# VH-VL binders against o60147, part 102

Target 1, 175 residues: o60147
Amino acid sequence: MLEKNKYLYIFRHIQTNQVLLSQGNVLKKTALFQLPYPLQKPVAPNGMRPAKLRKDHWVPLLKVEFPNESMFQSVFMQLLNYRKYRSVQPLTSDLLKLPIPVRRRKIMRQEVPNTIADLADILNKEKFPENSVRLQLSDKSDSEYADWPPSVQIDSEEIKLSRGFREKTTVDEAR
Short names: E, the ipSAE of ESMFold2; O, the ipSAE of OpenDDE; V2, 0.75 times the mean of E and O plus 0.25 times the DockQ between their complexes.

## First folded at step 3 (VH-VL)

Design u4 (framework fv_lerdelimumab)
Fold by ESMFold2-Fast, scan of step 3:
Structure u4 (fold): chain C 175 residues (1-175), chain A 119 residues (1-119), chain B 109 residues (1-109)
Amino acid sequence: as target 1 above (175 residues)
Amino acid sequence: EVQLVESGGGVVQPGRSLRLSCAASGFTFSSYGMHWVRQAPGKGLEWVAVIWYDGSNKYYADSVKGRFTISRDNSKNTLYLQMDSLRAEDTAVYYCAKDLWEGSEFDYWGQGTLVTVSS
Amino acid sequence: SSELTQDPAVSVALGQTVRITCQGDSLRSYYASWYQQKPGQAPVLVIYGKNNRPSGIPDRFSGSSSGNTASLTITGAQAEDEADYYCNSRDSSGDHLEVFGGGTKLTVL
């Protein structure tokens, strides 16, 4: 039995600040089911599939390398559960005073800080060895949304947005 | 208040070049894909090209591929369309349009600029 | 060809309901958006994502989709609704390409 992927790729929507979690460095359209507020209507007649994914609107937020597959799975599932938990919580009285579209935009805007905080909370809860989890961010200032445990090593090199999670530079294919 | 203002249209001879500009205001230009759509006199709408929010990816209708080049300058909030090897069938009002979300819908349009290719 | 097809013209009596139809294979995969264009003016988005209205678009406009067909319905048509209507969707031959229907001229009698 071969060990599965050890990397978690987290993407941010450039317009709404919504977050998607991925087990691979390329987003699949099924990842859109993670969103509590869909960007647009599902395209399938029975509503089983999300709207078509436009990859240029989803940029890297961070990449996490775990010491083993079981810990990756644990953290990944816990992040998805934190996401679901937040989407069903009662809204504060100040948010309830806002029109629904304004309220949803305000909630979406907080997904990056919330996801960073959730990841740190989960990693503080899980007792990993010192410097066993490697974190690479697109913007290192995003690490300031949380207090990180000793198990986390933050990479000095930021992810280049023009390359996404790939080593190659993104270039225009139509010429 | 979102505004898109096209410029650069005019009368030009076949085989020549023309460059269109679209000045954008009232929204975060660098966060949205932009499109060019044209309409020949008395005809319907024809999609021409799209450019992604950061300029990294571009797509063209087959009728203009290899002749037209879409580009943008996010520091100036400006969209461009370089039109080379112009043909009579390129005669149209050219609109710039903002994508609403993922480039699926066009929520704001400019007033258009007329390009007439004649000999 | 994955072109979207529309009837070139339809008529409706003032206050009555009219349905404008768009057909194409791409509509099986992508919802249509609809645009209203009056003479000498730029197009205006009236419906997107199957049946969503932008702010400022009257409730009498609605959209529907089934199989390879999308429809724009105007309930209680008014004189000001007289215009050309275009459907738009993604070209099924390419995920990043857009295609417009030929347009339908609506006359309000």
Scores: ipSAE 0.000, ipTM 0.488, lowest interface PAE 13.5, mean pLDDT 80

Design u5 (framework fv_lerdelimumab)
Fold by ESMFold2-Fast, scan of step 3:
Structure u5 (fold): chain C 175 residues (1-175), chain A 119 residues (1-119), chain B 109 residues (1-109)
Amino acid sequence: as target 1 above (175 residues)
Amino acid sequence: EVQLVESGGGVVQPGRSLRLSCAASGFTFSSYGMHWVRQAPGKGLEWVAVIWYDGSNKYYADSVKGRFTISRDNSKNTLYLQMDSLRAEDTAVYYCAKGYDEFTYFDYWGQGTLVTVSS
Amino acid sequence: SSELTQDPAVSVALGQTVRITCQGDSLRSYYASWYQQKPGQAPVLVIYGKNNRPSGIPDRFSGSSSGNTASLTITGAQAEDEADYYCNSRDSSGDHLEVFGGGTKLTVL
């Protein structure tokens, strides 16, 4: 179920900007349950193939290295709670005036700024030692979505993924 | 091996109609959005139309909207483009292209079929 | 509706690095895909999203994006890279329509 590691990976969808959280550099199919708006069309229950995770549609947004597994677990769980909280908040009047598909796209586009802001908020509330948390961003400018505490050291080194992360197992699917 | 084979191109007079076909093989045709993209002789690529995996949604470039109709037959793994009220400006090589997802990039293309609209 | 602009031509010496650029408002919302087309042939996808390569595309091809601009970079250009290159993106107004850049003819000297 849960990996005992000290790394948090956050991925974003190349088209929709939706965000997925992962406990390692491997994105599991169960991560799709984090999404309020499905990327794939629902399939009929009577013999149709279930929706598949398309790993080649996801790129790293950021990677966080924590000093230990306990700190990782705390931050990871808090981030999931922030995400859940956002998903159940009432929509603004402006968003309610939009057709459902347009509304959903606007909400999805905000997931990257929101996730980065949430991560920074959690890290600002925690009393981690100075320079104990290493944050790597695929795009350095994304650090501007938030103010970071002294516990965070920001680095723009390339984020390394598992060898087969983006490999397709068939022309139709990625694992 | 993924293959897309277009057919139905030819020489046609302005104002008339032509129907293009694209036979697909090597992938689950019913799972992907399909596109038509054209290229006038010596000119660049111009996106024409898309049809979703189940045929439920169709979108067209403004230049062809109201004149062209995209359709598909998932039981035959075939994509179609019905071209009505043809104009000289429609002269082009027409490619069918496989979407990676319903509206993402084109990962496979056919060889193209030439449509010439001339008087 | 969105439009994508590319310079019509660019040259590079064999073994050198060249950058082809694509500019348009839609690129703030969607990453560009890049296609290579050789005379008499169908286009071939070489980069999609920000910087992803399909299987079989050499690692000398890379992509980048910043603001309203996307770039295709070829490091160590080879003779066989001589071709027309097109960028492609989604229309930002509805997420339904596709648009191509005008194309850039790359000459490898």
Scores: ipSAE 0.000, ipTM 0.486, lowest interface PAE 14.5, mean pLDDT 79

Design u6 (framework fv_lerdelimumab)
Fold by ESMFold2-Fast, scan of step 3:
Structure u6 (fold): chain C 175 residues (1-175), chain A 119 residues (1-119), chain B 109 residues (1-109)
Amino acid sequence: as target 1 above (175 residues)
Amino acid sequence: EVQLVESGGGVVQPGRSLRLSCAASGFTFSSYGMHWVRQAPGKGLEWVAVIWYDGSNKYYADSVKGRFTISRDNSKNTLYLQMDSLRAEDTAVYYCAKDTIEYWGFDYWGQGTLVTVSS
Amino acid sequence: SSELTQDPAVSVALGQTVRITCQGDSLRSYYASWYQQKPGQAPVLVIYGKNNRPSGIPDRFSGSSSGNTASLTITGAQAEDEADYYCNSRDSSGDHLEVFGGGTKLTVL
């Protein structure tokens, strides 16, 4: 018997507010492919270094519980597509006026609002049962970045800040 | 098993139009971006166009902008390339290629369909 | 044409190591993917994201990246590795998003 994967774990960078998605409660190094490509290959003073995942720099942003694995996979894949295709959008004229380092910081800071808005957009397009999707945030005010459909129930308890989502989660059927 | 099957290629005169199709199976078509990539006889690979998973955004190579239109029908698991104002330099094998979610790259390709623009 | 530069041909003796290189400014920002193409066949992805292999690709294939250069290394080349190899990278300077190198024909002697 296997535990079904029905949780989406969303992390944010403690300094930059960049966002990474995970289907497990701990980040894998492959999650770096979700970032805009320039950030996968940061420039060092003496040349180029490959991007490294420092797990202690990523904290919980939110946890989403879906009724089943099929719904989880659909939303997770759509959200990953939103992130990839945002990275190839032509930059606005306002952003193009900014020096590259300032532009990058501004784009990074928008990842939290953008990810939350994208999640809500996907959930509004899907016709999930009422109160079937549970959302738990580390900061409840982040929920205000979007309008949520009736399928979403926001948990009154916030996630306590830690390096990751560490609580054991099991699904038991009554016998 | 992931399969991509291109069709619609053939011999066509310069200035005319041709529509290519790519039938996809073995994966959730509506979850992935799709690309067209071409290869002229004896030459290298050249990227042509991409369409987002939901059809909302499209991007084109500079050589085909204004002449080619990429589209998709997610209900039929089919990708299209409408090629207008064809030129001799458009002669190539046209491949349908699948994007991945976790990284950038073309993880699966069709066998290709030959388009010959000849006068 | 392509903004990524590859040598058109390279040869290697059976069982020896060969390195195929790809150069371009986009490689300072984006990792290359590598494709193997045999005559009359569709391309096959052999390396993505610097040095990751898809399932089914032999361990002898590896990738590396430094500055504006990406490399595909075949350690202990086999006869079946004879093919054309293409690098591919992202170009975010406009709407022309993907660029391929001109290809390198590998001959296994």
Scores: ipSAE 0.013, ipTM 0.585, lowest interface PAE 7.9, mean pLDDT 81

Design u7 (framework fv_lerdelimumab)
Fold by ESMFold2-Fast, scan of step 3:
Structure u7 (fold): chain C 175 residues (1-175), chain A 119 residues (1-119), chain B 109 residues (1-109)
Amino acid sequence: as target 1 above (175 residues)
Amino acid sequence: EVQLVESGGGVVQPGRSLRLSCAASGFTFSSYGMHWVRQAPGKGLEWVAVIWYDGSNKYYADSVKGRFTISRDNSKNTLYLQMDSLRAEDTAVYYCAKEPLYDESFDYWGQGTLVTVSS
Amino acid sequence: SSELTQDPAVSVALGQTVRITCQGDSLRSYYASWYQQKPGQAPVLVIYGKNNRPSGIPDRFSGSSSGNTASLTITGAQAEDEADYYCNSRDSSGDHLEVFGGGTKLTVL
């Protein structure tokens, strides 16, 4: 019997390289609150209509399969904490010298390598059983951003899905 | 330098078909959504269609839905618009336009190609 | 379906400030982009993402956004600024659809 909630779905923005983390294979609108540099208007404090999620701009980066729900929850929460920690660190002097739009672009483009490095760091700290965590990437070269522990098995097949992690349907094509 | 060059426009009779092309250079074509926008003589801009970066999804303005088909060839850096069942109200300059890196608008436009639907 | 409303015409004296407005429900969710179009030419992006200028666009162009309204401001208008200006945003009737305002003809007196 397969356990519920043992998959971590990681998406990247096709243009900016910004990263969104998801517990499900379909991004929810609330995932946009992970972004420090939203492409749409953010939700205003006065309760204005929230920004919309354009799902076609978010493609699979990687999918992580854990042996059970408790390991999934532990790693997912730690990864969110790493991302939050990065968001509050002081910017380097080199970044502060750049105009704001150029600075934002540079920071956003670093999210893919940073997220992969953070995931690997978490998995290296945890002493999970050998080959217990399965990693599937859309681009296997992205695995080179980090050194992986013996607990990680990288799938030889890349993810081909471009519509998040969903297969195309006849209904989607008819619209 | 980003360049978009449209071609394929001309005079065509009502009910016939015409295919437009847009040749892209100066950016990674396969990473960007592409749009067609038209402008009738003396009128404003009207959005026509969009195609996702990989060609997997397409959306159309109601005025052209069922008659026009957007497509792309990423290996050739080319965007297409197949226009079937043409009507007099389709007469316009057709522009291809690229989505920007930072938001959901159009950062670069081609020079346009004129389509005239007349008897 | 959503729409974007612009005044059809506005005039400004040389060297003075003019504000062009765009109103629509979609602007509550998305920033407007602004395009300048001169006769016989393709549109040129002048403002995107609320108040960002592409390389080569003079600093006299600025954008602002509040509620369902977006504005393009030209401070110290020049003769070469005479053109049609269009706002653009996402159509709220469909998350993947785009919409343009009707355009505003700017005359520099």
Scores: ipSAE 0.007, ipTM 0.551, lowest interface PAE 9.9, mean pLDDT 81

Design u8 (framework fv_lerdelimumab)
Fold by ESMFold2-Fast, scan of step 3:
Parts: C-alpha cells; structure tokens; sequence
Structure u8 (fold): chain C 175 residues (1-175), chain A 119 residues (1-119), chain B 109 residues (1-109)
C-alpha cells in the first residue's frame, strides 16, 4: 500500500546553490516554475528564468519523510511561502554595491542555508510529535545551518533517486 | 535539437552595409540573451555584441560601437546584426551564440557566416 | 576593457596532463568559461562556471580558478583534444560586456 505526497525532496544546483523542491525522487521539468529565485530585474542576459532542466546539474540536498499527507502539505506550502517572502525583501546595501553578476552569485549561494533554516523554522513552529519527521541529508554538515526540533530524526545516508533522475533533458522539454 | 543558423554574409566594399540574420530553433528563444562573436581569418575569437532576452538592453565591443546594431524578433525566433560603415578589419566569420541558463558562457553556437570587406 | 591573456601554444604527450591558463583582473570577480575550437568548426563550450561540464564533454576536462587566474586541465590527453582553446569572462568595468582570451593552440604529441 503506497501513500503519495508524504515525501519532500530538495535538490541543489551544483554551482549556483539554487534549490528546487519536489514531492518525489524524480525531478520533473515543472519544478522549473519555482525559478527564477530573487534575481534583479532586468539584469545581464543570463539573469533570467532557465528554459531547460538538466538533471545532471542537480544533486539531492535533503529528503524529508512526513507521517501523512496533511503534514507534508502544511510544511511544503509554508516553505513555498517563505521562499516567496524572501524574494520580495529589499536587497541589503552591501549587495547593492556589488557588480550584478557577483550580486546574483551571492544571492543564489544563500539559497541552501536559507532553505534549511526556513525548513527548521517551520518544523519548530508546527510542534509535531517527537521523532515523527525523518530528515535525510546528503551532507550531514548542512544540518548545522539550523536548530532542529525534537520532532525531527536526522539520518545521513545516500538519498536514492529513481532511474528517471539520471535521464538528461533538453531545453525543448522546458514546458 | 538546438540549432542556430547564420545568413547574410558576403563580399562587400568598405563603407557599405550588411545585415546578418540568425535563425534559432529547438529552445525558447525569448528566454535567452543572444550574442554575436566574430573571428578574423587565422585569428582568435572577438566578442561583438549582446542583446537581452526581451530586447531591452544592448551592449557592444568598443571596436563596433556606433557602427553595428544588434536586434531581435522574438515572434520569428531571429537575431540580427546590422553592420554599417564596414571596414577591412571587420572581415571575419560571424557566429551567433546563445547565453547559458545560470552560468556566464555561450552554450550553443551557429556554424558562422563569412563577411569579407574588400574592393 | 579588461584583457584576458593566454599563452599562444602548449604541447602535451598522449595520455599526459596539460594545464592551459588564463589571466586577467575580471577573473577576480567572474568565473571563466572555456571553449574548444577545431579547424573549420564553430567553438564548443567545454567548461562553464568554474568547473561544470556540458552534456557530452568528457570528465578529463576540468576547470579551476584562483585570484586573477583560471585554468583548464585535461587529464590524460587524447588525440582528439588537439584544438585551440579560448577562455571567456565578463569585463570587470561592466557586468554586461564579454571578453575572450587570445587562445591557446594545444598540440598532442
């Protein structure tokens, strides 16, 4: 008996540190609708929404297993709302002093620590039962970006992905 | 399959004009910045111009500023380079190239079109 | 505009490691991209964003960056790697201008 929508996978871009959220171990092209993250408008030509998904450029950051779909939906929606809130905040004066490509790289680099901190904040506010949420990290040191509540059980094992994740996609499949 | 096909090159006398075209297919043209890069016979690559994805901003190498105009028609998936007041030193193969997604770099190039400026 | 400098030529024996270098002030702020060009052909992107390979580029190609220098390393050079290699980066005076290095001709002996 399978239950859908109780797993959250977070993927990290290997250079930019941008993150994508997924409900399963398959990263689909529809995940691109989570991009662009807060880039300046308009900036350099390559500061726009990407048109293709290259699965070989994304690696699993973490996997969260919830006891049921209701808890998954609550956390997933709140995490999307946190990301939306961050995207509309004013840039700091320090960032505004930087050349636009350097500024973009610094903003994108912060997505991993920000997403992990946001996840932990949401889980601390929800007050789920002890050890009810399983968190698996590709790199256990990433857990140090936040303080985790008693509801979270942390494991550090290789996150297994479906065969489809290794399949390459091209710009033609962006929509 | 991503393809960029340049056209419009040829032999032209100094002081005259040529318009180059680049027909794009296999990707969402309106989502990417586009570049022109040239290469004189036996010489290295020289960046010429860039146009943003929506056509709002354009930038040129100092060697062509004031003489060349980059433009695009997103409804036709076509990039253009209007070359005015051509000089012998503009003789080169002109490549159309596409911006990469996240990174700075040109991930796809056309095969180029030769422009020869001579009498 | 900031210049990127490359040595004009380098040689490597089949199966050996070679490093091609690119130097310029813009590399303190921006990563270099690297292109391979064979005679009569268009350039091919082989490394972007410091050390990322496009699909289809062999893993013997790698990039590195430190200070004002970027490097392309080919570990275990093959005959088909014989080509001209160009580095590319943004000009440090503007975040919208591009600049190419002069190119390095690699000969595989």
Amino acid sequence: as target 1 above (175 residues)
Amino acid sequence: EVQLVESGGGVVQPGRSLRLSCAASGFTFSSYGMHWVRQAPGKGLEWVAVIWYDGSNKYYADSVKGRFTISRDNSKNTLYLQMDSLRAEDTAVYYCAKDHDFYEGLDYWGQGTLVTVSS
Amino acid sequence: SSELTQDPAVSVALGQTVRITCQGDSLRSYYASWYQQKPGQAPVLVIYGKNNRPSGIPDRFSGSSSGNTASLTITGAQAEDEADYYCNSRDSSGDHLEVFGGGTKLTVL
Scores: ipSAE 0.000, ipTM 0.464, lowest interface PAE 16.8, mean pLDDT 78

Design u9 (framework fv_lerdelimumab)
Fold by ESMFold2-Fast, scan of step 3:
Structure u9 (fold): chain C 175 residues (1-175), chain A 119 residues (1-119), chain B 109 residues (1-109)
Amino acid sequence: as target 1 above (175 residues)
Amino acid sequence: EVQLVESGGGVVQPGRSLRLSCAASGFTFSSYGMHWVRQAPGKGLEWVAVIWYDGSNKYYADSVKGRFTISRDNSKNTLYLQMDSLRAEDTAVYYCAKSDLEWYPFDYWGQGTLVTVSS
Amino acid sequence: SSELTQDPAVSVALGQTVRITCQGDSLRSYYASWYQQKPGQAPVLVIYGKNNRPSGIPDRFSGSSSGNTASLTITGAQAEDEADYYCNSRDSSGDHLEVFGGGTKLTVL
């Protein structure tokens, strides 16, 4: 796909709730480098990151439309920096009391609310024009993890795509 | 524990139809994607089709698209492959295989059923 | 893109190390899984997700991946390892399509 780089596609793992960011509507293997755990570790049911990219296990979380490429790049880079910052913060005493597998599973489950909160924080700090950033969510209740600035317009229509963010073709609609 | 048993293979003439079944046991069938993979006599493995755990998505190899239909009945723990407009090159042992939920490898295979398409 | 290439045959002496390779553009995006097939039998998964072994698979089997190439290594080959080996990966150009390599016949001398 050849979309101008003004869309941010955010995916959620169906089992672990881990989040991947993409500049395109199709995930690439390199997106796995966003995950905090080593790639060589196998995925356990209890919370290691995926070692192999399985596109059928990543569903749309939200799509962000920016008015231009400059704003997209700024927000995307800041969001990656927020994720990196979170990965190196000291663990709370409550988390440290948990067995390692339970701890990792709990951390993974928080990636969705954390990503949404981080996105909102970035957009609140950037003084973008009113209604210039459009959010479309798969589950609109996920917008409640944050307070959004006036620059954000939340689409009333939820994402109904279970195969990622690809637009339906005539063939897809006939299936 | 995990068992996959294919049936329905046999000798059939070109242009005819045949339906394969795969009976699954020992796992929660409705939670996993299922595949058909074939192997022509003395040749390598060729992926044929996949169906998602709930039947909502189906994908086919170009060589069978428009002729084969994959389906499942989760209430019966059974996978199907409806093969229409059969050709000589469809002659193969047909395996059903279970996908791993995380990795999508073919973690369990049936023993296969032979389909021979000959005049 | 959609093809995975394997050498058709390879030989190894008892107790020695052999490496079977698989090449294709899809391996840049997805790890390969490896299957062992003995005559008259269904394939058996031996490696998945780059270098993971299912329970019951001997530790002499290992996997590696770099760029567009995946490898299956058997360290200290045994007579029972004589079989056909197939690599498998996801075809990134299609929606959730799978592709197999042509297979490598391993002879243990």
Scores: ipSAE 0.000, ipTM 0.457, lowest interface PAE 14.9, mean pLDDT 79

## First folded at step 5 (VH-VL)

Design v1 (framework fv_patecibart; at its last fold request DockQ between E and O 0.74; V2 from the best seeds 0.80)
Fold by OpenDDE, fold request of step 12:
Structure v1 (fold): chain C 175 residues (1-175), chain A 122 residues (1-122), chain B 107 residues (1-107)
Amino acid sequence: as target 1 above (175 residues)
Amino acid sequence: QVTLKESGPTLVKPTQTLTLTCTFSGFSLSKYGVGVAWIRQPPGKALEWLAHIDWDDDKRYYPALKNRLTITKDTSKNQVVLTMTNMDPVDTATYYCARIRYYDSSGYFDYWGQGTLVTVSS
Amino acid sequence: EIVLTQSPDFQSVTPKEKVTITCRASQSIGYYIHWYQQKPDQYPKLLIKYASQSFSGVPSRFSGSGSGTDFTLTINSLEAEDAATYYCQQYDSLPLTFGQGTKVEIK
């Protein structure tokens, strides 16, 4: 059994591309509080927060293994802060000039890249030991959304999803 | 590592067309969130954005120069080309290409080429 | 277009002193402003992105702050190597625009 405490999972909503951070591969209901309120910069149409956590609507975007829980916690909190800081800013003037449907699509599309960029930025600043952080992506090409420091080792193998949109494990394979 | 390098003529006659090529490495223009911009700087003056192109082949130009500027990309060659017609001595400047990293419906220039001085004179 | 006005245009500073450069936008641009450093005969380098986020490799003595129309770049303790011209740049709306620059010289 892997120690879940040192693993960051980032999930993406299959429709809205909203992003949730998780310690371990199981999303908690409280994760929904990460999503902005309607008055904040929306990441989905009408800035909607789902009323309930539907696990089957969320797929793993990436997995990060840290050397220890402390490093995980640090990065986790920083990620939340980045998102919070971004969410309280107004939309760009150019974005506001676009029709609402177009604007919404753009906002939805950028959430994943923004989050990956945030992660990379944080890791670049943390200066962890070389190859001490392991990054696995559901789509390896998503690593191109950012420049990564030497501390990050990108796994050549992509995350395999199980039927429940969770990371495929040995247990899942046995079922 | 990310690198960009400008190439093209360093001397252009008035009314002629300037063609500059930006060759880059360490990234591609096929992925969302990346672009390449051209910025120029007359000697002793401030920086001026000219144009940029993104991964989706969206092209943007400085309005006052729009009719004179054309920007294109060749993703397979990792090159972006800028053409500027009807050059004038006032267009004498160091021309830079820079990578745009898009973020939060905006962007910044995180890596730059060394620049190339283009002189327009008879 | 959005006009960015920097102040001062020029500053001569003794090493280890604090340097403050201001950039004012003609309209509110949120935090969509970036700061660049250009040393003599060199290309510009990114220092601060989105008003307050330091770019990778940038010394901790550099910091940015502000929102809306008023932004500040601060060098907490000036080093000799910090002699350069500093530019603010906005990406709130097209066309992209730069400030006129602030030249910092070492006294």
Scores: ipSAE 0.883, ipTM 0.944, lowest interface PAE 0.6, mean pLDDT 92
Fold by ESMFold2, look of step 5:
Structure v1 (fold): chain C 175 residues (1-175), chain A 122 residues (1-122), chain B 107 residues (1-107)
Amino acid sequence: as target 1 above (175 residues)
Amino acid sequence: QVTLKESGPTLVKPTQTLTLTCTFSGFSLSKYGVGVAWIRQPPGKALEWLAHIDWDDDKRYYPALKNRLTITKDTSKNQVVLTMTNMDPVDTATYYCARIRYYDSSGYFDYWGQGTLVTVSS
Amino acid sequence: EIVLTQSPDFQSVTPKEKVTITCRASQSIGYYIHWYQQKPDQYPKLLIKYASQSFSGVPSRFSGSGSGTDFTLTINSLEAEDAATYYCQQYDSLPLTFGQGTKVEIK
């Protein structure tokens, strides 16, 4: 009866620009298992899995509100599949010609725009009702990484919190 | 809502310089992940990429034509300009401008202008 | 420079039949290949990106597949409006190159 989790939360690593998907507004430690070791890329490891989830290293990138759980689950699984499909591909021949430090920087800079493009591609192919999907970004200019279908309404208000999607409180402080 | 339109002369004489302008709307060349390219197609023949310019002002040219081509942009006017020197009758073609959408270190042409036929003849 | 060779150069096909177009690259290009449709006197339109990913608004009868040097565009059931020339294009490395084209006509 009660609709489960209709929000998709996406986080970005402050240094590496790695991306994590979450169905909750706080990252769980198990989210780190989304980060693969690229098997087909000779310059590893962009995508290296940290040993621990450092919540101060992950900031909100965007949040998506879906009308129901089935739409959320479909999009969430497709995003994971898009990432997996991309991760098993060889790098371009031109990218492989670059010095390793330059190559690594280019790879790191792509995961945020690639993920946003994946989301938009999925939503453009889905037959969702007009304005049924609400998108909120931490930086509204990031919406420019893709073209959005009529089903998506981009919230004019940015996500203002620097960590997670909840405000930090003193009540939760541990000693 | 993304549109591109080519403008410039339709007839030039051999040895003259061709200047083509691509005017676009519905996107900006100041954001990550796009570029504008020039692609030509001789009558009845295949498509041939000539040059493109990216959001970060990076410019790329077809090597055999590099010394004849110059590509520039004016992001405030939403324009990209191609200059091709020393035109020859073999350069007679329809010239397109097209948007490059980048993804995963590569790109594809998702929106094209209508094209403009340029005839090179005495 | 990567050469893309398409096969066949032209194909005349009865409506509702399957159309298969191949594109062979002169070296391995990963999945960095895209397919375009150009109807007579029109500009090219994107159909498939990154070997198998359908572009928005493209009918489901169009699909793409491929291995390291061999790629295929398939029209599962040809319709009259699909009469056009089809091009593959790579961006694994500069210069960007297109195949020579495959013309599909209604028989």
Scores: ipSAE 0.762, ipTM 0.870, lowest interface PAE 0.8, mean pLDDT 87
ESMFold2 (binder alone), look of step 5: mean pLDDT 93; pTM 0.953
OpenDDE, look of step 5: ipSAE 0.710; ipTM 0.887
ESMFold2, look of step 7: ipSAE 0.736; ipTM 0.856
ESMFold2 (binder alone), look of step 7: mean pLDDT 93; pTM 0.952
OpenDDE, look of step 7: ipSAE 0.752; ipTM 0.896
ESMFold2, fold request of step 12: ipSAE 0.560, 0.728, 0.749; ipTM 0.768, 0.851, 0.867
ESMFold2 (binder alone), fold request of step 12: mean pLDDT 94, 94, 94; pTM 0.955, 0.954, 0.954
OpenDDE, fold request of step 12: ipSAE 0.878, 0.869; ipTM 0.940, 0.936

